# Ledger of designs, part 6: VHH binders against RNA-binding protein 33 (RBM33)

Target 1, 73 residues: RNA-binding protein 33 (RBM33), of Homo sapiens (Human) (q96ev2r1098to1170)
Amino acid sequence: CVVSVEGLSSSTTDAQLKSLLMSVGPIQSLQMLPQQRKAIAKFKEPAHALAFQQKFHRHMIDLSHINVALIVE
Short names: E, the ipSAE of ESMFold2; O, the ipSAE of OpenDDE; V2, 0.75 times the mean of E and O plus 0.25 times the DockQ between their complexes.

## First folded at step 5 (VHH)

Design g11 (from a10 with G99E D101E E102G Y103S S105Y; framework vhh_7uia_1)
Fold by ESMFold2-Fast, scan of step 5:
Structure g11 (fold): chain B 73 residues (1-73), chain A 119 residues (1-119)
Amino acid sequence: as target 1 above (73 residues)
Amino acid sequence: QLQLVETGGGLVKPGGSLRLSCVVSGFTFDDYAMAWVRQAPGKELEWVSSISWSSGSIYYEDSVKGRFTISTDNAKNTLYLQMSSLKPEDTAVYYCAREYEGSLYFDYWGQGTQVTVSS
């Protein structure tokens, strides 16, 4: 299951975001899209994608509020 | 729209006092925990204090115990942080945040207010 993390600060690193994602569950992939202030992440377990959205939608990282959307596959 | 707005930051000398306020709109405190979180220049976010309205539980980070007091005025939808005996190490942007469903994860944040402790 895939999440879109939007509203990222330009200073947010893939290591910072990976750490936040992995606090919920193991990930299969992470793609940073810095020009769009965005990242796409795939969790190994679909339940963790929903849990990440529930816990971190509107959460702040590097002084920027993130939006978390679930992406249908 | 759900919104948190901090005020009360400023420049103070070491040993001084300051009171931060956070006015919330779009929800009431009755069912939520609220926190103060700070970020010093070049540092990660640091949790400072939390208050849980439903249980009345209050918690502080060790470095601020005895110096800071978290409180609320539910009729005004306002969260406060009373800071005393301020130290240069307390220099940071201070944010109020709402705890998401009691999980120790925060779903809404204010814009922050700058506190500078300097001679």
Scores: ipSAE 0.000, ipTM 0.091, lowest interface PAE 17.2, mean pLDDT 76

Design g12 (from a10 with G99D D101T E102G Y103S L104V S105Y; framework vhh_7uia_1)
Fold by ESMFold2-Fast, scan of step 5:
Structure g12 (fold): chain B 73 residues (1-73), chain A 119 residues (1-119)
Amino acid sequence: as target 1 above (73 residues)
Amino acid sequence: QLQLVETGGGLVKPGGSLRLSCVVSGFTFDDYAMAWVRQAPGKELEWVSSISWSSGSIYYEDSVKGRFTISTDNAKNTLYLQMSSLKPEDTAVYYCARDYTGSVYFDYWGQGTQVTVSS
C-alpha cells in the first residue's frame, strides 16, 4: 500500500504531489520529507500503489525525474 | 492566439546532426517550463529534455545525454534541440510542449516534426 517517491524538486508542493497520487486512487496519508527530496504515500488500495509506480516511475515533476519504489509492510 | 511551431526535422545518416526549432507565440518562457517529447513508430511518448527559464534548470533523458542540447533564444521566443551523433533509435516525431503547472502537465503541443535516422 505504501510508495516512496524520491528525487523530488524542492519546489514541488504537497498539493501538486497529492493531486498526482489521487489521479491514480485514494490515499490514506502523505508525508513530505524535503531534506531527503522524498515523500512517502500510503494508498488505500494496494493495486493503486502498484499502478502509481508503473505509471509514474521516472516521471518528471518540476523538471525532476522521480523514482517510485514500493514499500512492503 | 497561443501557438507552438516546430521545424528542422528531416532525414539524416547515423552519426549526423540536426537542429530542431520551436517558435512559440502568446506566452513567454519566463512563465513556463518547455520540453521536447518524441514518439517512435508504434511506441509510447518519450520525454527527451526540459528547460525552465525561471530556474535555469536543464534535464535530459539518459539515452540522449552528451548528444542532445536544449536551449532557448528569449528574444526570438524560440526553443531549440541540437542533436548530434544521431542513432537509428532516435527516429521519431519530435514535439515541443509547454508545461503549464510544472508538474508535467503539458497543455499545449506543437504539431511535431519528423526525424529519420537511416542510411
Scores: ipSAE 0.000, ipTM 0.094, lowest interface PAE 17.0, mean pLDDT 76

Design g15 (from a10 with Y100W D101S E102G Y103D S105F; framework vhh_7uia_1)
Fold by ESMFold2-Fast, scan of step 5:
Structure g15 (fold): chain B 73 residues (1-73), chain A 119 residues (1-119)
Amino acid sequence: as target 1 above (73 residues)
Amino acid sequence: QLQLVETGGGLVKPGGSLRLSCVVSGFTFDDYAMAWVRQAPGKELEWVSSISWSSGSIYYEDSVKGRFTISTDNAKNTLYLQMSSLKPEDTAVYYCARGWSGDLFFDYWGQGTQVTVSS
């Protein structure tokens, strides 16, 4: 249900990332961490977190390759 | 330009109530989860409550369940924490924060407001 998105370009907005996340499924929360060039997002469904990682790990946004990790708890 | 401004702290007797408010500016309030975090004198930061934007998902730390209520007024860009049945153990500086709960990963914080519960 929770993913960490790392390697974000400083030009990538919260709206752009939210659109990408919601192309896979509905989300409950999004937190941007600009100084670390990352974001943490919580999906409503655990299956969508896994699907997002499978589809978008190493994906390029604004000339930056992102890394997607699942956070387990 | 991005700011979280808290009000509502003060001195209350045990069993009393207070409502904290946090007015945010400089970002799209509806796109973020918001939280209340507190720090008692000489202790670590403790997450209190979180609310998501779109689904209305609400989470509470076990010690405040049934006594505290988190809510938002998105039209006013304001986050609230209604506190009832206050105990001396609730004495702390309360912070409004932007972000998801869990490991206290928040990117912006308010200045904090002091809540003191004593006679």
Scores: ipSAE 0.005, ipTM 0.240, lowest interface PAE 11.3, mean pLDDT 78

Design g16 (framework vhh_7uia_1)
Fold by ESMFold2-Fast, scan of step 5:
Structure g16 (fold): chain B 73 residues (1-73), chain A 121 residues (1-121)
Amino acid sequence: as target 1 above (73 residues)
Amino acid sequence: QLQLVETGGGLVKPGGSLRLSCVVSGFTFDDYAMAWVRQAPGKELEWVSSISWSSGSIYYEDSVKGRFTISTDNAKNTLYLQMSSLKPEDTAVYYCARDLEYGSSLYFDYWGQGTQVTVSS
């Protein structure tokens, strides 16, 4: 129950992204990949990964639209 | 009612081994990542290792890979850090912490009081 968040602004902090993720549900991990403008997050609950994608795909953070992909393990 | 209590710290010679324990109360490991974090004299907090027992994800800081092993005992609600091939650079206060994030994140919601590890000849 992993999501990939792509298209992050260089000004977006891990705290900002964590707040957004946690608004949907608890997470197990968050890995920031700033050189790729990307982050990988794992939700505790599979339904929350889907809900996060449905709610936040193409959402704007710091004037940048993010892309949310589901990664099946 | 949530509490984390570390034990097992002490003085050990370089090349020695030590096992730290963290007994948790008020919650079970099933829903949380658990971490070990250390602070060396005059240094900032440094994340050491994380485990999520329900997901099986384990991470280590690069300088401790191959020397430290994080584990849990479900029946005892206890988190362990088995430390081997200890170096003077490992001297620090070690804290266990509960986290909804792990890996490169240092956002912990509950901490223990810490246990001192001193590696000295």
Scores: ipSAE 0.000, ipTM 0.092, lowest interface PAE 17.6, mean pLDDT 75

Design g17 (framework vhh_7uia_1)
Fold by ESMFold2-Fast, scan of step 5:
Structure g17 (fold): chain B 73 residues (1-73), chain A 122 residues (1-122)
Amino acid sequence: as target 1 above (73 residues)
Amino acid sequence: QLQLVETGGGLVKPGGSLRLSCVVSGFTFDDYAMAWVRQAPGKELEWVSSISWSSGSIYYEDSVKGRFTISTDNAKNTLYLQMSSLKPEDTAVYYCARGYTESGSELYFDYWGQGTQVTVSS
């Protein structure tokens, strides 16, 4: 399942976000969209996508609150 | 003694509405995420909607946005799914599920209801 992470600081790196995502569970892919202050990540398991949203929606990274949305394929 | 009991499924025509209920016992919603997950004939489990008391967040699968509404009545220990504008593609067994974290790293669904059949057919 896929999560959309929005509201990223321009200073947030792909390594930093990947570390945060993988603290919850293994991912299949991560696409950074810095012009949109956004990233799209796909977890191997749907339960981990939900867990990431529950734990990190409105979480602050580099002084910016992120929005985490679940996208089901 | 933890239980999730779903009711409200049935046969409905396209464009109709149903309200699913999930009565829980042995825990409170305060510490858990609750979800509706469905399985259509011959398909894999599909997440439909989730609500988390701790985060206050409600989310829907794209195909049901604007048609389904998830809610809770904490005093009655009941989770609801109000379904409107039903389509044949919504035909599935609908499960109520409870989420919990292990060691703070992952959310697992540890308790499921028995499921309630929703059939949308003319």
Scores: ipSAE 0.000, ipTM 0.084, lowest interface PAE 20.2, mean pLDDT 75

Design g18 (framework vhh_7uia_1)
Fold by ESMFold2-Fast, scan of step 5:
Structure g18 (fold): chain B 73 residues (1-73), chain A 122 residues (1-122)
Amino acid sequence: as target 1 above (73 residues)
Amino acid sequence: QLQLVETGGGLVKPGGSLRLSCVVSGFTFDDYAMAWVRQAPGKELEWVSSISWSSGSIYYEDSVKGRFTISTDNAKNTLYLQMSSLKPEDTAVYYCARGYEYSGTTLWFDYWGQGTQVTVSS
């Protein structure tokens, strides 16, 4: 349900990341952790969380490689 | 499924020209920004140029303005970079990248090609 996005560029904004996440599916929440170059997002549908990880894990966003972890509870 | 394949790199003398091509499959240009990004030996990635929606918004890094031209041929699913007046400083691996445009020149890149080597040397 939840993805952790790590390795974000310091120039990446809340709005930019939210737009990228929502291109895959609707989100319930987004928490930016700029000091860690990290964000935590919760999709409304679990399938979209998996799809986002499969599509964007280890890809570059704003010239920075990101790491997408699927958080399962 | 989704692929970006670069060709056209090679060895050229200073002052010469090359045209790089990037053939894409699995998506159309109409929904994305496309970019060329390069990496010189031992250096960080450097954005070179971007284009959105078949020559909509076009941007160039200052050092290549007037020498490089980015374009697309939608019928061939191909992105081009026409390079002229090449300098030794242009020696790098050139990558084709797909991204999303947000606010001016800010781009997010999610898929990359394998890269093509451009060497400018006498």
Scores: ipSAE 0.000, ipTM 0.123, lowest interface PAE 15.3, mean pLDDT 75

Design g19 (framework vhh_7uia_1)
Fold by ESMFold2-Fast, scan of step 5:
Structure g19 (fold): chain B 73 residues (1-73), chain A 122 residues (1-122)
Amino acid sequence: as target 1 above (73 residues)
Amino acid sequence: QLQLVETGGGLVKPGGSLRLSCVVSGFTFDDYAMAWVRQAPGKELEWVSSISWSSGSIYYEDSVKGRFTISTDNAKNTLYLQMSSLKPEDTAVYYCARGFEDSGSYLYFDYWGQGTQVTVSS
């Protein structure tokens, strides 16, 4: 399913975030929303979305703590 | 002290039923979404079902629709997962989790129980 990643540093690139997401599982899509310091990612498997939230909620990337929310569709 | 305590797991034969319970303390369901999440041996966490009292929304993972039912008893501070037509692939440790649902239907999980083992085998 879908996760929202919030609190991204302005220095965090889509490649960096994609790498972090794919360390958990394959993704179907990634949309960067830099003006909102946010990204929306869809995992191919629902289990990976939840695993990403459990592992990386409040994780620090480029000196910024991210918040990971699960979007129920 | 916030606590989530799961019970009701066990060994069951294929086609059988189990009811999992999660007793919560230190908060009420009125302000939170609640979820069941499972982890099969050697696999990743898999979200199973969630219920949000603020929005009244109930959701299920596709593989459990029609077989599992999530519910709450607010007077008893207890979350349930009624599981029927159990299959070997349902074998996992089942966790209850507390979440926040915001205006965008986002779920954030901040507290988890210790889990209860469900094994579906003869």
Scores: ipSAE 0.005, ipTM 0.332, lowest interface PAE 10.5, mean pLDDT 79

Design g2 (from a10 with S105W; framework vhh_7uia_1; at its last look DockQ between E and O 0.05; V2 from the best seeds 0.00; counts 0 for: pae E 7.7 > 2, grease 29.3 > 24.2, SAP .692 > .668, placed apart)
Fold by ESMFold2-Fast, scan of step 5:
Structure g2 (fold): chain B 73 residues (1-73), chain A 119 residues (1-119)
Amino acid sequence: as target 1 above (73 residues)
Amino acid sequence: QLQLVETGGGLVKPGGSLRLSCVVSGFTFDDYAMAWVRQAPGKELEWVSSISWSSGSIYYEDSVKGRFTISTDNAKNTLYLQMSSLKPEDTAVYYCARGYDEYLWFDYWGQGTQVTVSS
């Protein structure tokens, strides 16, 4: 139910990423790690984590391709 | 042609209640998730609640669970947020948003309605 989003542009905002995440499903948390060009998000539903990965892995945001990884808890 | 219009915001004392309404036009709820999202002064957007008619699921952010209720009236093309036991921390602009359950950005947003919880 946790995803790692990597390869974020420095211009990508919390609100922008949260909008992307919430388009797939409700999230429990979002932590931005801008120095690492990374964010960690937890979906309320595990299936939405997989759906987000399938929809947005290698997706381009602000001229940067993101990588979406599933984190097993 | 597609439009979301929020109403029902206002000033209320802590412990009070408000009901927000979002009238939609140009689409029906059948294929969409609907959400309430808020932005407090100086803060980022915070998702509050979603209702998905394609899956029949309702979700709430933990801080509002038990205090807020999301619902729709499909005949009136209206999404509601019933808010009770309001706290100063609930002060925010509340936005109605349309999305899909499973793979699209929120693609349409309303203009927002201001909720202020103050003594």
Scores: ipSAE 0.000, ipTM 0.151, lowest interface PAE 14.8, mean pLDDT 76
Fold by ESMFold2, look of step 6:
Structure g2 (fold): chain B 73 residues (1-73), chain A 119 residues (1-119)
Amino acid sequence: as target 1 above (73 residues)
Amino acid sequence: QLQLVETGGGLVKPGGSLRLSCVVSGFTFDDYAMAWVRQAPGKELEWVSSISWSSGSIYYEDSVKGRFTISTDNAKNTLYLQMSSLKPEDTAVYYCARGYDEYLWFDYWGQGTQVTVSS
């Protein structure tokens, strides 16, 4: 139930990304990795992680296209 | 445009067989890793099997080894999962997924096909 969000703009904040994630479902955690232009988020429900990835992969945020991948374990 | 479409799911009795197909377009297999991932009702996504085009390696989750076979037909741009000796715990939605070699990171997913194993 973990997504990787890559290609983030340097202007995208954790609050903005939390809001986007929570529009799909409740999250358990969000880890920002700004040096890699990346974030890792865990959803409380596994189906929400898949839904977020399908909805927002290649979406444009702050003039940057993001890549969303599902980390399966 | 990139597209993954799964077919071949259905209802089968324990011990039965099904063959799942995933037709892909918009890329070639020799650029990526391909995988089957499943989700049982109320459970997390579970990786089932993957094939790495760059290394040619095939991997299976332990509980499906010897029962499931992943393969590709590059001329048809199609990924397959041959499922045999099916058990009730194999009941799930099965997704075809594209990712990067030798990682459990998947960036494109199909709509899924339902497999139900029940008496």
Scores: ipSAE 0.013, ipTM 0.439, lowest interface PAE 7.7, mean pLDDT 83
Fold by OpenDDE, look of step 6:
Structure g2 (fold): chain B 73 residues (1-73), chain A 119 residues (1-119)
Amino acid sequence: as target 1 above (73 residues)
Amino acid sequence: QLQLVETGGGLVKPGGSLRLSCVVSGFTFDDYAMAWVRQAPGKELEWVSSISWSSGSIYYEDSVKGRFTISTDNAKNTLYLQMSSLKPEDTAVYYCARGYDEYLWFDYWGQGTQVTVSS
């Protein structure tokens, strides 16, 4: 149920990314890693993690291309 | 398949005008926000303007307000950017992009059209 979002713009806020994630489904947690231009998010449902990865991978957010990957145990 | 094709770029003198066009295929404007972004030499991408058909909202970056006008013609599936009072600092490759209403995010864009403003 975990995704990594890489390539985030420095202008992208926690609230903005949270809204993006929640547009797919509810999340349990969001950790921003600004120095790595990265975030880790956990969805409550695995299907939402997959849907988010498929929908938003390689999209441009705040003029920055993001890479979304599933983190599977 | 989705496609965005920009045209209308060129060389103009300061104070001149250009109209950029973006013909889209594979979708309609009804459910999307459309935007223009630009990239000047040696600089990062810069957002210029957005229009949302559903809400009717129009936005401009401060540096182009009063000079640039964004519009759409749904019958032609075309997005426009009317540029007037052009300045050298407007020199850039201009891209048409499909986006979302609430955020500065995009999922499709074209190859761009070069705009050069020089005396």
Scores: ipSAE 0.092, ipTM 0.519, lowest interface PAE 1.7, mean pLDDT 90
ESMFold2 (binder alone), look of step 6: mean pLDDT 82; pTM 0.839

Design g20 (framework vhh_7uia_1)
Fold by ESMFold2-Fast, scan of step 5:
Structure g20 (fold): chain B 73 residues (1-73), chain A 121 residues (1-121)
Amino acid sequence: as target 1 above (73 residues)
Amino acid sequence: QLQLVETGGGLVKPGGSLRLSCVVSGFTFDDYAMAWVRQAPGKELEWVSSISWSSGSIYYEDSVKGRFTISTDNAKNTLYLQMSSLKPEDTAVYYCAKDWETSGDLYFDYWGQGTQVTVSS
């Protein structure tokens, strides 16, 4: 249900990232970790976490390629 | 008391235009980013557009770029979605949603009630 989004630009806002996540499915939470250039998001449905990784791994936001990892727990 | 109320949906022919409005009460746009999200019958929620208070940026889903325009009237606490060159594929229930700028849960009353847009010949 959980994805780690890494490699975020400092200019990327939580609203922008949340909109991208919600294009795949509803989320329960989003935690921004700007000092680490990453965010952790929990989807309501596990299938949406996988779909987000498949669609957006290596995607470019604000001139930065993101890395999407599934968190198994 | 936070409240989002959408209006402006309806029936329109392909190539037509509609303007959706979302009246916001209980907060101001200075505090939040706002988004439009749609759901076609039998499909997942699809983000359409957002306007971000913190960055001042406007974003669109690729399939609506150049056809839809998101805007706000802060004095009226109203969010708009101007839709032009509508296609049958745009048929969906459109929701106004309050975005948040920090980590946390989505609230139970996160979405407005939705407004139906039908594009057919």
Scores: ipSAE 0.000, ipTM 0.124, lowest interface PAE 16.9, mean pLDDT 72

Design g21 (from a10 with G99S L104W S105Y Y108L; framework vhh_7uia_1)
Fold by ESMFold2-Fast, scan of step 5:
Formats: C-alpha cells, structure tokens, sequence
Structure g21 (fold): chain B 73 residues (1-73), chain A 119 residues (1-119)
C-alpha cells in the first residue's frame, strides 16, 4: 500500500503532494525526504496505491516530472 | 437540497472525549462513502476516517487509530465521530464529507465544527 514519489522539485510542499494523494484515496502516512527529492506515502488500500501510480506517474508538479513506484516494504 | 451539517465541537481538556455529528439532507448513505476530514490552524486538510456504506469498510488515519470511532445511524441520516483520549494535536476544524464509493474524491462538504483541545 506504499508508494515512492521521486523526482520532486525542491519547491514542492507536503501540502501539494498530500492534495494529489488524497484525490485518489485515504492515506495513512506521508514522509517527505527533500534531500533525496522523494516522498513515501502509505495508502490504506493497495488498489489506491496502484491507481495513484497509474494516474500520476510522470505527472508534472512545479515544473518537475515525478516518478511513482510501488514498494512492498 | 443536498446538505451536511456538523455539530458537537467545542473546548475539551487533553484526555477528554467528544462526539461529532453530521446530519445529512437530500440523500441517504446508500452508495456513498462518508468521511471526516480536519484542518488545523495554518495547515492543510487531513483525512481522518472513512466509512463505506455499501461495503461496511472502515478506515482510520494512523494517528487516530484506537482513539476515534466512525459510525452511522441511517434512520437519523447521521454520521458520527466518537473521539476519546483527545490530544492538543487534535485541535482542528472537523468537516464531514461525502464521496461516491468508487471515486474517492469528496463532492459534498459541510461547513465544519471547531474542536479545541487545551489544558
């Protein structure tokens, strides 16, 4: 139920990313890792993690294209 | 007309309890997910809990698990959030929201009820 969001702009806020995540489904947690240009988010349902990846992989936020990966751990 | 009205907010001490109510008008809970979403001062919206009427599935944000309970009373067209072991971090405006079960976007919102937890 976990997604990794990579390639974040340094100007992208947790509020912006949380808004995108919440548009797909309820999340349990969100951890911003700005030094790695990453965020880790946990959805309550695996189907929503997959839906987020399908909808937002390579989406542009703040002039940066994000990469969305599903992680098992 | 379609409307959600929240009540039950107020001032409470840490460790206290409150029950929020959301009375819906113009629709029934069938085919809808209902949710509680909160917003702390100066912060973004945070999803708290959802209940799916069609499947009966219940979901909670991690920080409220074991402390909050979402429920419905269909005969009264009312959604509840029973909050216990309240913490200062729970201070926020609490919104009731409707989502069609399949879509997970919120298409109807209440005006919110203020919950303040202070010592």
Amino acid sequence: as target 1 above (73 residues)
Amino acid sequence: QLQLVETGGGLVKPGGSLRLSCVVSGFTFDDYAMAWVRQAPGKELEWVSSISWSSGSIYYEDSVKGRFTISTDNAKNTLYLQMSSLKPEDTAVYYCARSYDEYWYFDLWGQGTQVTVSS
Scores: ipSAE 0.000, ipTM 0.125, lowest interface PAE 16.1, mean pLDDT 76

Design g22 (from a10 with Y100L D101S Y103D L104W S105Y Y108L; framework vhh_7uia_1)
Fold by ESMFold2-Fast, scan of step 5:
Structure g22 (fold): chain B 73 residues (1-73), chain A 119 residues (1-119)
Amino acid sequence: as target 1 above (73 residues)
Amino acid sequence: QLQLVETGGGLVKPGGSLRLSCVVSGFTFDDYAMAWVRQAPGKELEWVSSISWSSGSIYYEDSVKGRFTISTDNAKNTLYLQMSSLKPEDTAVYYCARGLSEDWYFDLWGQGTQVTVSS
């Protein structure tokens, strides 16, 4: 139920990314790792993690293409 | 006041079908996601399905895909869950829930309706 979001712009806020994640489904947690240009989010159920990857892999936020990977728990 | 009222639960045999209804009052679907969430005896809450009015997006938990269908009748302010090919594992109290379109944390819940799948 976990996704890694990489390639985030330094200008991308917690609220902005949370909004994008929540457009797909409810999340259990979101951890921003700004020095790595990365965030880790846990969806409450696995279908939303997959749906987020399919919809937003290579999506552009603040002129930066993000990479979405599924993390095995 | 804001209210969600579920109906349609009952006892059904494996392989059977039920349609749950959730009548909402005090708000419209326009800026909300609506969901069905269930709780089996002794288990935690499990999300089942969601529909977002603004995006038209529909999502299902993997174990119910192809068996359950979520829909709305906006003129009647009613959310439905059509359940088919029911299994004993689907036995639970089913809750209707409201989430914000930008925040899917559910802030309003119905009283729940019991679904029992048993032969």
Scores: ipSAE 0.000, ipTM 0.118, lowest interface PAE 15.2, mean pLDDT 75

Design g24 (from a10 with L104T S105Y F106M Y108V; framework vhh_7uia_1)
Fold by ESMFold2-Fast, scan of step 5:
Structure g24 (fold): chain B 73 residues (1-73), chain A 119 residues (1-119)
Amino acid sequence: as target 1 above (73 residues)
Amino acid sequence: QLQLVETGGGLVKPGGSLRLSCVVSGFTFDDYAMAWVRQAPGKELEWVSSISWSSGSIYYEDSVKGRFTISTDNAKNTLYLQMSSLKPEDTAVYYCARGYDEYTYMDVWGQGTQVTVSS
């Protein structure tokens, strides 16, 4: 399953976000979309995508609240 | 007390093999996922492999797939990473980490063991 991470600060790096994602579980891919201030990540296990959303939705990174959405199928 | 202790690191030549061990104390594997995570000099943390106790699911980072094998010996409270066909790019400090399955992220880490692959 895929998560969209929105509301990223321009100062947030892919290394910082990857570290946060990997603290929850293994990922297949991570794509940064800096102009849209968002990133798309795919977890290897759907349960980790759900856990990431419940843990980090509205979380603050670099003074910006992130929005975590599950991308369905 | 909760503790993870890694051993087995060292210096090997390209194409060589090493087995890393992580002895856990203060808990058993019954309710946890276990992972190996590495950090190469000057690089970010890179997840390497995970095993989930409850589901038995095993995952590998693409660059190590087919070369590394994660396993556990529950009677010894030990997590292993068998590494073969080692490459210079595998040079890193390797960390053992504990996470809860689908409900939480990794919360306990070992101090790491150095793996150096050079000719």
Scores: ipSAE 0.000, ipTM 0.141, lowest interface PAE 16.0, mean pLDDT 75

Design g25 (from a10 with D30S D31S W53G S55G I58T L104V S105Y; framework vhh_7uia_1)
Fold by ESMFold2-Fast, scan of step 5:
Structure g25 (fold): chain B 73 residues (1-73), chain A 119 residues (1-119)
Amino acid sequence: as target 1 above (73 residues)
Amino acid sequence: QLQLVETGGGLVKPGGSLRLSCVVSGFTFSSYAMAWVRQAPGKELEWVSSISGSGGSTYYEDSVKGRFTISTDNAKNTLYLQMSSLKPEDTAVYYCARGYDEYVYFDYWGQGTQVTVSS
């Protein structure tokens, strides 16, 4: 399933975010949307999308609070 | 010019209390979210608490809920963090930060104040 990560600092790289996502579980895709300070990630397993939201909603990366929304396809 | 100045840190025993203050200048609280962020020795920055500019909604990291209280005094342009039941794990430099967007960006922050919790 899919998570939306909002509130990314302009200094946050795709490698940093990918490392954070993969600490929870394997991902199928990651789309960085720097103009919107946003990223869309798809986990291979739905349970990992939920776990990521539970663990990292409001987490700080480079002094920016991220907002994690679960998107059901 | 924008400025944030933290004070109130110090040495305290476990179970003790401290109140941190952050005096701001160059902007209005009601237009910005404000936060407290800490960094323990050898660790990454950890968000502690935020307060919204719109209506005073408050948010806390799970480990500090019920022990810390964030508040503002608009007349004094001051953000506070009241800390009670302090634990050794709370030892860190505490920074005041201004939110550019609601809980999304922190674009300006102070020099920090040291809190040490030790017997």
Scores: ipSAE 0.000, ipTM 0.118, lowest interface PAE 16.4, mean pLDDT 76

Design g26 (from a10 with D30S D31S W53G S55G I58T G99D Y100F D101S L104T S105I; framework vhh_7uia_1)
Fold by ESMFold2-Fast, scan of step 5:
Structure g26 (fold): chain B 73 residues (1-73), chain A 119 residues (1-119)
Amino acid sequence: as target 1 above (73 residues)
Amino acid sequence: QLQLVETGGGLVKPGGSLRLSCVVSGFTFSSYAMAWVRQAPGKELEWVSSISGSGGSTYYEDSVKGRFTISTDNAKNTLYLQMSSLKPEDTAVYYCARDFSEYTIFDYWGQGTQVTVSS
């Protein structure tokens, strides 16, 4: 149910990323890790985590392409 | 000009019902997915429900399944959220949002309408 979002621009806010995540499905949590240019998000449904990766891997936010990885737990 | 305007909020007792409406202008309603998102006092934004542009697919947050129904009326350019069996934890400002999928997925939001569930 967890995705790692990597390659974030330093200008990308948690509100922007949360909006993008929530367009796919409900999330339980979002943790921004700006020094790693990374965020960890947990979806309530595993299918939404997969759908988010399929839809937004390599997507561009603030002139930066993000990479989306699924974290199995 | 593009705008979303929510109405229908109010004070209701637990177990009651409300219907929220979102009138949209400036775009073709059927071309975009639409969503309801809420924010309870002191809490984060919580996605509530979405409907596809065709109206054929609907999605709900687990806590509202069976209680809320999302629908559209394309002739009126209006998105609805029918809420039943309301609980105090449903108290929040409810926002209508358009899913555009540019750089930010929800690119237009309404101003919100307050729903308060209290005796």
Scores: ipSAE 0.000, ipTM 0.131, lowest interface PAE 14.7, mean pLDDT 76

